VHH binders against q9w197. Designs and how they scored, part 23

Target 1, 300 residues: q9w197
Amino acid sequence: RLRLQDIPALTQDHCRMRDPAEVERIINEFVIGGPERMQIVSDFDYTITKQRTEDGGAVPSSFGIFNACQSLPENFKAETDKLYHKYRPIEIDPHMPIAEKVQYMIEWWTKSGELTSGFPFDQSEIDQIASKYTHALRDRTHEFFADLQRLGIPTLVFSAGLGNSVVSVLRQANVLHPNVKVVSNFLQFRDGLLDGFQQPMIHTFNKNETVLNETSEYYDLVHTRDHIIVMGDSIGDADMASGVPASSHIMKIGFLFDHVEANMKKYMDTFDIVLVDDQTMDVPRTLLSLIEKQHKLNLE
Short names: E, the ipSAE of ESMFold2; O, the ipSAE of ESMFold2 at other seeds; V2, 0.75 times the mean of E and O plus 0.25 times the DockQ between their complexes.

## First folded at step 10 (VHH; framework vhh_8ghr_2)

Design m1 (at its last look DockQ between E and O 0.69; V2 from the best seeds 0.62)
Fold by ESMFold2, look of step 10:
Structure m1 (fold): chain B 300 residues (1-300), chain A 123 residues (1-123)
Amino acid sequence: as target 1 above (300 residues)
Amino acid sequence: EVQLVESGGGLVQPGGSLRLSCAASGFTISSNYYIGWVRRAPGKGEELVAYIYPSGGSTYYADSVKGRFTISADISKNTAYLQMNSLRVEDTAVYYCARGSPSHYRSWGFDYWGQGTLVTVSS
């Protein structure tokens, strides 16, 4: 039986837990269940990519990569900025009911799709820009994804950003293995021209397994793996696995970087493990290592 | 309809070489798909040997085959290849070509499989 005090990565000052006994219990369930019961659900922007680089440089979001493309219409960025100015305050408003926010998110997505329509665009331009940011992934991301693939653990990268950018960064970083799927907003093309985004829309408030079609083969596989690690950098990411059976064991890891003191209570109430200014995959990797070690012992 | 047809398997002595081909139809390999080779040896589970993203050229190799096997794709022929050099007895298996997509719309891992081609490495 593993104990938290014997796992150095989990005893560091920046590793915070509202209920260490519950974390310990879940870790032991994961270890007992083995890799065949595991799945990973992770956000991309500022969860797989860094929130802060060593030199303080900016890391673009997946939409930021798209917005840096030179072939976009000259007014595209200005119009996109107008939408951001209008809807972002609504998205983050602490007082507005979620149901009301959802209506505005649909409006934002619809208008963004209209802006992203009617002109030619080549995916290779996203690939060119994305290649510059494969080094901006959290430290040891390559090793993390290699471990997941070796252990056969299905991994969902669940993003409200732009899937074309997410796929491009992950592929060029050589981590987009067959056990990894990206669910996100993808560009749609009609007659060689952009035609907004493919359905369904994914936004901050519907990022959960209920977006997945229950009749699809993908959903059936994900649904049967009831030992889940959820990784995110925002409060909304904690619900990405909410559609799983009540008997599931879920470890929620939150990466907290912005306004740490102001956000600490909310993050501690929401995530099982809160990592303060941690730009690595070391904690999730530690969990995998514990599972793998016991799995190997069981096979002997 | 999506179809993958393997060819190039056979009997070879240790140290020899074979090239497997995977001819694709019903989709273009230049799109956002990966093509992989998975092998199943008698009494063993499936092992992902290699995969490639043809449009970008990103590749992966299992540790057991690194340095000996090379995966490639010819977009103009809509075909992927596995060049197998320095073959060993433990490489004996049925080799399956498979396609997958990082998108969730159809399936997890690989969504279409070929029928397999037998590779036997023995004296």
Scores: ipSAE 0.607, ipTM 0.845, lowest interface PAE 1.7, mean pLDDT 88
Fold by ESMFold2 at other seeds, look of step 10:
Structure m1 (fold): chain B 300 residues (1-300), chain A 123 residues (1-123)
Amino acid sequence: as target 1 above (300 residues)
Amino acid sequence: EVQLVESGGGLVQPGGSLRLSCAASGFTISSNYYIGWVRRAPGKGEELVAYIYPSGGSTYYADSVKGRFTISADISKNTAYLQMNSLRVEDTAVYYCARGSPSHYRSWGFDYWGQGTLVTVSS
């Protein structure tokens, strides 16, 4: 059996755990089960991309890449800012019932689709802007995705952002291998013009089994993979794999950067591992290396 | 109807070269798809040999073929290619052309396959 004290990446001060014994137990289950039982579910924005860079450069969100495109209508930014200022406070309101919030999220998405309609747009513009941010991925992301491909581990990038940007960044960074799928909001085109977003809509409150169950073929593709690593940078990301059987072993890794003191307790209650100001893939890579080492020893 | 048709297989001596072609129809190859070559040797499972995102030119190669094989695409001919140099006996397999998309979560890996072309490396 592996012990946490013998895994240097997990003993660092910035690596926090509410229940180290449970983390140790899950790691040993992953190692025993091997790569054939593994799957990865990860957010994109500020989870695969950095929350901060070494040189202080900004890392745009996936919608931020789109919003930087020159061909957008003159007032596009101002109109999207109006929607943000109306709906963002509702999204984060701690007291409003989720069912009511969902109705507002549908409104927000519908209005955003209306703004994103009726004008020409070329995907190559997103690609041009995205090319600038292939170096703003967490350190050792290239190695992490190479390991996942080598081990045959299905990897879902599950994003409520803009999938066109997500795909473009990952592809140009040479990490978007066939074992990686992106479930996100994608632009719809009709006759060379934008026509809002493709269905189904993905927002904060359905970025979970609700969307994935509506596309039930996803779970058929991973139904034998009950050892799951979930990665996210916000509390809502912890539920991305909620649709798996209760017998599943899930390791939830949360990347905490903003308002650390205020958020620490909530992150610790939600994630199994909380990484404070960690801009690398080193912890998830360590988990893969432990699994791979045992897998190689079992092959004779 | 989406189709992928391989050609260019055959018998070749060790150290020789072959160029496989994958002619696509029913869709236009583009950055929305990756085109890959997967091989199956006698008595073995499938191995992803290489893939390419045609418009951007991003490529991948298995360790077993790095430096010997080159994948490429010609969008104007709607065709992908696998140039195989310095062939070895262990490269003997049926080679399949395949297509996939990162944005279609209903399929994992590749969603359309060709019928395969046999490559035999023997003295």
Scores: ipSAE 0.575, ipTM 0.838, lowest interface PAE 1.9, mean pLDDT 88
ESMFold2 (binder alone), look of step 10: mean pLDDT 83; pTM 0.844

Design m2 (at its last look DockQ between E and O 0.87; V2 from the best seeds 0.67)
Fold by ESMFold2, look of step 10:
Structure m2 (fold): chain B 300 residues (1-300), chain A 123 residues (1-123)
Amino acid sequence: as target 1 above (300 residues)
Amino acid sequence: EVQLVESGGGLVQPGGSLRLSCAASGFTISSNYYIGWVRRAPGKGEELVAYIYPSGGSTYYADSVKGRFTISADISKNTAYLQMNSLRVEDTAVYYCARGSPVHYRSWGFDYWGQGTLVTVSS
């Protein structure tokens, strides 16, 4: 039986836990169950990409990559900036009820779709812009995804951003292996022109079983995988695996970067492990290493 | 209908070379699909040998073949290739061409498979 005190990555000062005994219990369940019971569900923006680069450079969101494309209409960026400045404060408002926020997120998505319609667009521009940010993934992301591939662990990248950007960054970073699937918002084309986004809409507050049951047969593909690691950088990300059976063991890892003291209680109440200003994949990789070590012993 | 047809297998001596081809039909390999080669050796399970995203050239190789095998694609011919050099007896297997997609989740990994082509490495 593993003890947390014997796992150095989990005893670091920036690694916070509301209930260390529960984390220890779940880790031991993962190790006993092995890689064949594992699945990963992760957000993309500021979860697989860094929240902070070493030199302080900006890391665009997946929509930010699209908005940087040069062939977009002259007024496109200005109009998307207007939508952003109207809706972003609502999205992050700490006091507005979620049900009310959902109404505004639908409005934002609808207006963004209307704006993203009626003109030609060469998707290769997304690849061009995205290529500049393959180095802005969390340290050891390449190793993390290589481990997941080797262990045959299904990995869902679940994003309310723009899937075209997500796929482009992951592919160019050589981490988009066959065990990785992306569920996100994708550009829709009709008669050679942009026609908004493919249905259904994914936003910060429906990024859970509601969308997964509507857009994919995901849970049928992983139904025997009841040991789950969830990774996110926002409170809403903790709910991404809610469609799994109640008997599942879920480890929720939250990446906390901004306003740490103000956000600490919310993150600690929501995630099993809260990583403060951690721009690496070292903690999730440590969990895989523990699972892999026991798995190799069991094969003997 | 999506089809993948392998060719180029055969008998070769250790140290020799073979080039496998995977002719695709029913889809264009220049999309978001990846094309892979998977082998099944006698008494062993399935091994992912290599895959490629045809546009952009992103590739993967198993450690067992890295430096000896090269995967490539010719979009104009809708065909992927596996160049196998410095072949060893343990490379003996049936080699299958396969396709998958990061955004289509009907099957985890690869969703369409060819019939396979036998490669035998023996003196």
Scores: ipSAE 0.588, ipTM 0.847, lowest interface PAE 1.8, mean pLDDT 88
Fold by ESMFold2 at other seeds, look of step 11:
Structure m2 (fold): chain B 300 residues (1-300), chain A 123 residues (1-123)
Amino acid sequence: as target 1 above (300 residues)
Amino acid sequence: EVQLVESGGGLVQPGGSLRLSCAASGFTISSNYYIGWVRRAPGKGEELVAYIYPSGGSTYYADSVKGRFTISADISKNTAYLQMNSLRVEDTAVYYCARGSPVHYRSWGFDYWGQGTLVTVSS
């Protein structure tokens, strides 16, 4: 019943769609189904946080926040940089088969865990660093999460980064409401010392149903929520909800910022909505407002 | 065993104040937990009144209580508090203390509940 031409946020020049008719159809299904059938699955780094700030400040990744902690061993940053330079090119290689990449991601995670072991560390240091970046969330993120809470929409923040940082930023930004869950890599502690990361490992290529099945209680929470909005900033994020049982309609929103011309085709083929250099939550918020408006009318 | 014990409920006149306490045991409130107060008035559903992340002090208040209620936590006593000022007849309810976590997936919202404490505001 809604037409895209009547939804101004979706007709903006930076809002691109491979198949506008399919987007329109899914929006109408979301509106008809109402908030009780909705769930959100979103990446954190550069999806909830900005890809660029207006004042040019750096936005660290969730691991970047951890790496900035002063109590880390003197050579920790250098050693993690060595691992990054070895494995990151493999992670993003456009030609290597994913099965091969997975073996390297396991190596990377294992070695990172070894580096992140055997010394004392306090979460409060992450909290101190993270407090500096609560303002680096996409514009109107606070409103977006408030809307999700009000509508009772389960929201998963699904991150291959460091969950200790993700939780800290979201909590301090006052958006980590009871309807929000975080699935990510978390530091493991043993007798006050770091002991690598908690199982299971989450990397780019298992950030999907594989990890969510291993956290099987999550699916019990959302089994009635077959209308899904997925938000991400990389191609790998598009599959975050691919194994959700009984999903009927999925809207995939991709935030494209880096190398726009080179990446446009691949993003358009992967995401239903591609937002170019959009540092806001305005499009996902528009979807929620359409759902809320019809829901309120139905209750009257 | 995880346990939440509320106290501080009672009868109060409109305009008065009460302070509810929620003593936690079996877990440390300074971890990745939030502690909330949920109220249920007769014939009404549950309303999330407020919650706090004791680590860092992040808070939430329902619009119906904002400016009148203050949630706080004392990590050293493993206890959360709800200071209720300028009480109204509409605040009459059983108030439950509850715990939740963004990284535990047993339930959305809250996974452990206290037994409740009755607050009656009569004019």
Scores: ipSAE 0.653, ipTM 0.865, lowest interface PAE 1.3, mean pLDDT 89
ESMFold2 (binder alone), look of step 10: mean pLDDT 82; pTM 0.840
ESMFold2 at other seeds, look of step 10: ipSAE 0.572; ipTM 0.836
ESMFold2, look of step 11: ipSAE 0.567; ipTM 0.833
ESMFold2 (binder alone), look of step 11: mean pLDDT 83; pTM 0.840

Design m3 (at its last look DockQ between E and O 0.35; V2 from the best seeds 0.00; counts 0 for: pae O 13.5 > 2)
Fold by ESMFold2, look of step 10:
Structure m3 (fold): chain B 300 residues (1-300), chain A 123 residues (1-123)
Amino acid sequence: as target 1 above (300 residues)
Amino acid sequence: EVQLVESGGGLVQPGGSLRLSCAASGFTISRNYYIGWVRRAPGKGEELVAYIYPSGGSTYYADSVKGRFTISADISKNTAYLQMNSLRVEDTAVYYCARGSPSHYYSWGFDYWGQGTLVTVSS
């Protein structure tokens, strides 16, 4: 039986828990089940990528990488900025009903797709821009993904951003191993011309079972691997593994960087572990190490 | 219609070299796929030896082969290669070429496999 006090990574001041006993319980369930019952569901933007760098440089979102491509039409950035200014405040509005927000998200996605249509685009340009940000992944992400591959743990990178960028960054960072799957918004092409985005749209309010129920592999995964680590940087990310059986054990890790004081209570209420200004994979890696080592010891 | 055809296996002495080829047909090696080599030795499970994303050339090697094996791809020939140098007796296995994709359209791991080519390292 593991005790939290004996796990240094979980006793750090920036590692916050609303219910340490529950975290301890879930860790011990993970140890009992071992790697073969584990799966990972993680957001990409500001969850696998850093929320801040040590030198203060900007870390673009996956759409930000696309928007930096030089071959985009001259007014593309200005038009996408207009959409962002209109819809982003709606997306984050704490008072507007979710059903109303969904209609605006559909509108935003539709208009973005129309802007992203009818001109040639070479996806290698995304690779060129993305190559500049392989260093902007959380510290020890390479080791984390290597461990996941070695342990055979299915890893879902679930993103409402642009999947072409997500795949490019992960691939160039040498972490996109065969056990990793990316579910995200991807560019649609018709005869070498952009044709908006592939269906279905993924936005902050359907990044959950709604989208995942449309893929056959999720159903099988849920029934065979019911020990889940969820990682995200926003409240909406905590719901990415919805639709799993009630008997499942889920550890939700939230990376909190922006507006820490204002957001702390909501993050603590939503995530099992809240990591304040943690730009590493050290906590998830520690969990994997415990699961592997202690499971083997229990079998002896 | 997707096919992966391995060639280049055979008998070789310890310390020798072999080059395996994986000719793909029914799809184009592209950004959407990784091509891997998986080996199965008698009495052992499958071991992922190496993989490559042919577009961009990102590669992976198992620790057991790092520094001795080199994976590459020639998109114009729709073919991936595994150059195996400094071969050891423990490299004896059937080597399979396989394809996968990180997108949500495919299962985790590899979805198409070749028939395999035998590599025997023995004096």
Scores: ipSAE 0.387, ipTM 0.749, lowest interface PAE 3.7, mean pLDDT 87
Fold by ESMFold2 at other seeds, look of step 10:
Structure m3 (fold): chain B 300 residues (1-300), chain A 123 residues (1-123)
Amino acid sequence: as target 1 above (300 residues)
Amino acid sequence: EVQLVESGGGLVQPGGSLRLSCAASGFTISRNYYIGWVRRAPGKGEELVAYIYPSGGSTYYADSVKGRFTISADISKNTAYLQMNSLRVEDTAVYYCARGSPSHYYSWGFDYWGQGTLVTVSS
C-alpha cells in the first residue's frame, strides 16, 4: 500500500491537493489495476506545451501557429483579434449560464469559419512555424510519451484548438506514437481552398462526451479502461472524461500559472492535483512509474 | 478514388536490405496529406513505423527502426518509399502504406490503407 508521504514528487510545495487522502486512494487503485486499465486524456495548448519558457518567451497556441502563417489574408489577424475580443470575455464570464454561453461559442465558431474560407493554404506553412515549438513542450514530454507507448496506454490529445497545428507539433517532436490520438478542430479544404473547419465544433463547453461518438473507434478501444488521468490548464479541461462510468477512477491534474492567488481556490475545487508553475511532466511520469514498478513485480 | 499499392516485399536474410514502394493514385502526395508505413507482426498489434509529410519534408521514425529505415517520397512519381536496412527477424511483418490527413480526426491518423506487402526476415 503506497502512502503519499513516500512519493517525493507529490510532496513538493508547488504540488497542491484539496484532498490528499483521495489522491492516495486513486493512486493505489491505479497501481492495483495496472497499465491495462489506464487511459490518458490531455489538453494540448499550455498543457503539453509550456505555459512559460525559461527565456520568458511566448509559446503560441495551436491557433497562434496558424495565425502566424504569412499566406493568410492581410486583415486575417485583425479580424480574428476582433472576434477574440468580443467572445473571450463571454467564454470566461463567471455569471453567465453555460447554455447561453454555448450560443455565443457557436457564433464565434461560425464567424471564424467564414474568415477561414475562400483562399489557398498549404499545411506545409503550419509545419514550418510549428517546428520552432517542438522544443517548447513541457520538460520530459518525450519520455512521458515513450513511457505511455511502452506501457500500451491509449492517449487522447483532446483540444479545442487547431488540430493541424497540434498534429504538426507532436509529429515533429517525435511523440505522435500509435497509441496517441488527436481529437480537435481541423481545417476543411474544398477544391484547393480553405472552407472553414470540419464538424463537429469543439469548444470549451462541449470538450467532453458530447463531441466523442460512443460508437467511435476510440470508444471501442478504451471502454474497458476505467482508470483515467486527465491533464489540463483550464477549468474546462476537468470534464474531458465525464462520459465514463461512475465506477471509474479519475485523477485530474491541473497546471496553474496565471493569476495563481485569484485562481487557486477554483483550481483546488476542480482538480485533484494542482501544479503551480510546473513546466514539466514529472508528476504524471511519477504516476506511470509507480504503476509500472508494481506491474513488473506482479509478473515476477 | 484513393488507392495505395505497395510493392517490394519478400524474403530477406538478417542484416539485409529491402526497399518498399507505395504508389498513390486519386490524390497527389504534394498536398496536405502525410504518408506512413504501419506494420503488423504475427500475433501483434499495429505499429507505426515511419511517416513523411511531403509538403513540409518532416519525417518520423519509431524507435525500433530509427537509424535503419528511411522514408522518402518522389512527388514526380506520386510514390513513397521505405528503405529498410540492417533487417532483423523482429522486422518480419505485413507492411501497410497509409495516407493520413489532419482533417480526419476520428481515425488513428490514417484514412486510406493499402493491402499490405509481406516482409519476412529469415529464421
Scores: ipSAE 0.000, ipTM 0.219, lowest interface PAE 13.5, mean pLDDT 84
ESMFold2 (binder alone), look of step 10: mean pLDDT 81; pTM 0.824

Design m4 (at its last look DockQ between E and O 0.75; V2 from the best seeds 0.00; counts 0 for: pae O 2.4 > 2)
Fold by ESMFold2, look of step 10:
Structure m4 (fold): chain B 300 residues (1-300), chain A 123 residues (1-123)
Amino acid sequence: as target 1 above (300 residues)
Amino acid sequence: EVQLVESGGGLVQPGGSLRLSCAASGFTISSNYYIGWVRRAPGKGEELVAYIYPSGGSTYYADSVKGRFTISADISKNTAYLQMNSLRVEDTAVYYCARGSPSHFYSWGFDYWGQGTLVTVSS
């Protein structure tokens, strides 16, 4: 039986836990269950990409990569910014009921789709811009995805951003292996022109079982994998895998960088492991290494 | 209909070479697909040998074949290839060509498979 004090990566000061005994219990369930019971659900923006670089430079979001493309209409960025400033405060409002917020999110993405329609677009521009940010993935992301592929662990990258950008960054970083699936908003084309986004639109309040239930193939592939690591950088990410059976064991890892003092209590209440200003994959990699060690023992 | 047709398998001595081909139809390999080679040896599970994203040129190789196998694609022929050099007895397997996409609109892993081509490495 593993004990937390014997796992150095989990005893560091920046690695916080509201209930260390529960974390220890879940780790032991993962180790006993092995890689065949595992799945990963992770956000992309500021979860697989860094929240800060060593030089302090900004890392663009997946939509930020798209917005940097030269073939977009000259006022595209300005119009998109207007929508952002109108709807973002509603999205993050702590008091508005979710049902009301959903109507505004539908409005927001409908208008965004209209802006992203009626002109040609060369998708290779996304690849050009994205190539600049393969270095902005968390340290040891390459190793993390290589381990997941080797262990056959289904890995869902679940993003409310732009999937074309997510795919481009991950592919060019050589981490987008066949065990990885990207669920996100993808560009739609009709008659050679952009035609908004492919349905269904993904936003903050349906980035969970609501969208995943519409992709029944996902559940068919992973229906027996009840040991789950969820990774995110915001409170909303903690529920990305909430549609799995109640008997499931879920380890929620939250990457806390912004307004640490103000957000610590909320993150500690929400995530099982809170990593403060950790720009690496070292903790999730440690979990995989413990699972792999037991897996090799089971193989004779 | 999407089809993948393998060719180039056969019997070869240890140290020899073979080139497998995977002719695709029903889609273009220049799209955002990856094309992979998966092998199944007698009495063993599947092993992903290599894959390529033809549009971007990104490749992957299993540790067991690095430096000996090379995957490539010829977009004009809509065909992917696996050049297998320095073959060993443990490379004996049925080799399947397969297609996949990372997008959630497609099946997990590989959604279309060829029927396989047998490679036997034996003295």
Scores: ipSAE 0.587, ipTM 0.842, lowest interface PAE 1.7, mean pLDDT 89
Fold by ESMFold2 at other seeds, look of step 10:
Structure m4 (fold): chain B 300 residues (1-300), chain A 123 residues (1-123)
Amino acid sequence: as target 1 above (300 residues)
Amino acid sequence: EVQLVESGGGLVQPGGSLRLSCAASGFTISSNYYIGWVRRAPGKGEELVAYIYPSGGSTYYADSVKGRFTISADISKNTAYLQMNSLRVEDTAVYYCARGSPSHFYSWGFDYWGQGTLVTVSS
């Protein structure tokens, strides 16, 4: 019986909703189900990390952290930039069929793996660079992850970036608790040398639970939790939980920062809540607080 | 084969101290694994007491033990420890050592568990 008008965090001007009544309905379903039915699926780059910092510092992507390592071959960054320039326009092309894009994404991943092979590399280089970005997480991320751990809510950090960087940043920020799992592209090693990336490949168009759920013997834990919060900073993130049962309730939160006017309609059509230039975890945290407190009150 | 063997439990008076050990074999305690202590008291569910990422030194403590318990790891001995000070009657439980990985798909939380060691705080 919660009403949106009584929740200050959700009435802020930068908090946009295409259908406030639907958001209200989903929140009340979450409250009825309580923390035991909840799960979180979140992107990492520019979703858990900030899209902008207040002091103007750059926040590198998870691959950006890797690309800054000094032991990489002399032209490694230049060669990866060439691949980016070739494939990024294909990835974002609004007119190319997804099936065709997938062929190019496989090509991109394969070539990146070939480039990332045959030389020594030590994880400690990633850890050193990643340490600079433990302070570039969204405000109150530490509190958000602490709440998730305390409430026993499984949290999937689902990233098409580099998992070695994602894990390093989250661990050093002291938020990588046992309820958190990272699904991403990880470096492969053979005899102390890099050997590309571990399978399976994760890219924008296969970043969804359906593919992973069919191969996981441990899916049952997450399957019993049919109340889902999805968080992302791009349109493609909205489908990260698409493999769950049709009876599931999903709240999709989108963080919009770049080209706000041009992107507003697409984000509003895709996400249930669109947060404009919000560099905090305050809205997700508010949802957790409501779920815990109101569920407890309903049981009394 | 991954194994975790707890030791150091026993009977102690309130206000006393115990140190639990968790000897690991079949893997090296490293930055890609966390080692935790979970306790189960009679009539209670499981409580995550503490965990550590041994290579990075990141730690966590439940509010019920913060300031009284200290988790640590010695990578050269492949062993994690839980120093329990200022023990209270409500700390009485079977204490399990457990391992988890943030990127391993066996289970959410911990994938390998020890057999447990009993800690009894009583006068």
Scores: ipSAE 0.519, ipTM 0.817, lowest interface PAE 2.4, mean pLDDT 88
ESMFold2 (binder alone), look of step 10: mean pLDDT 83; pTM 0.843

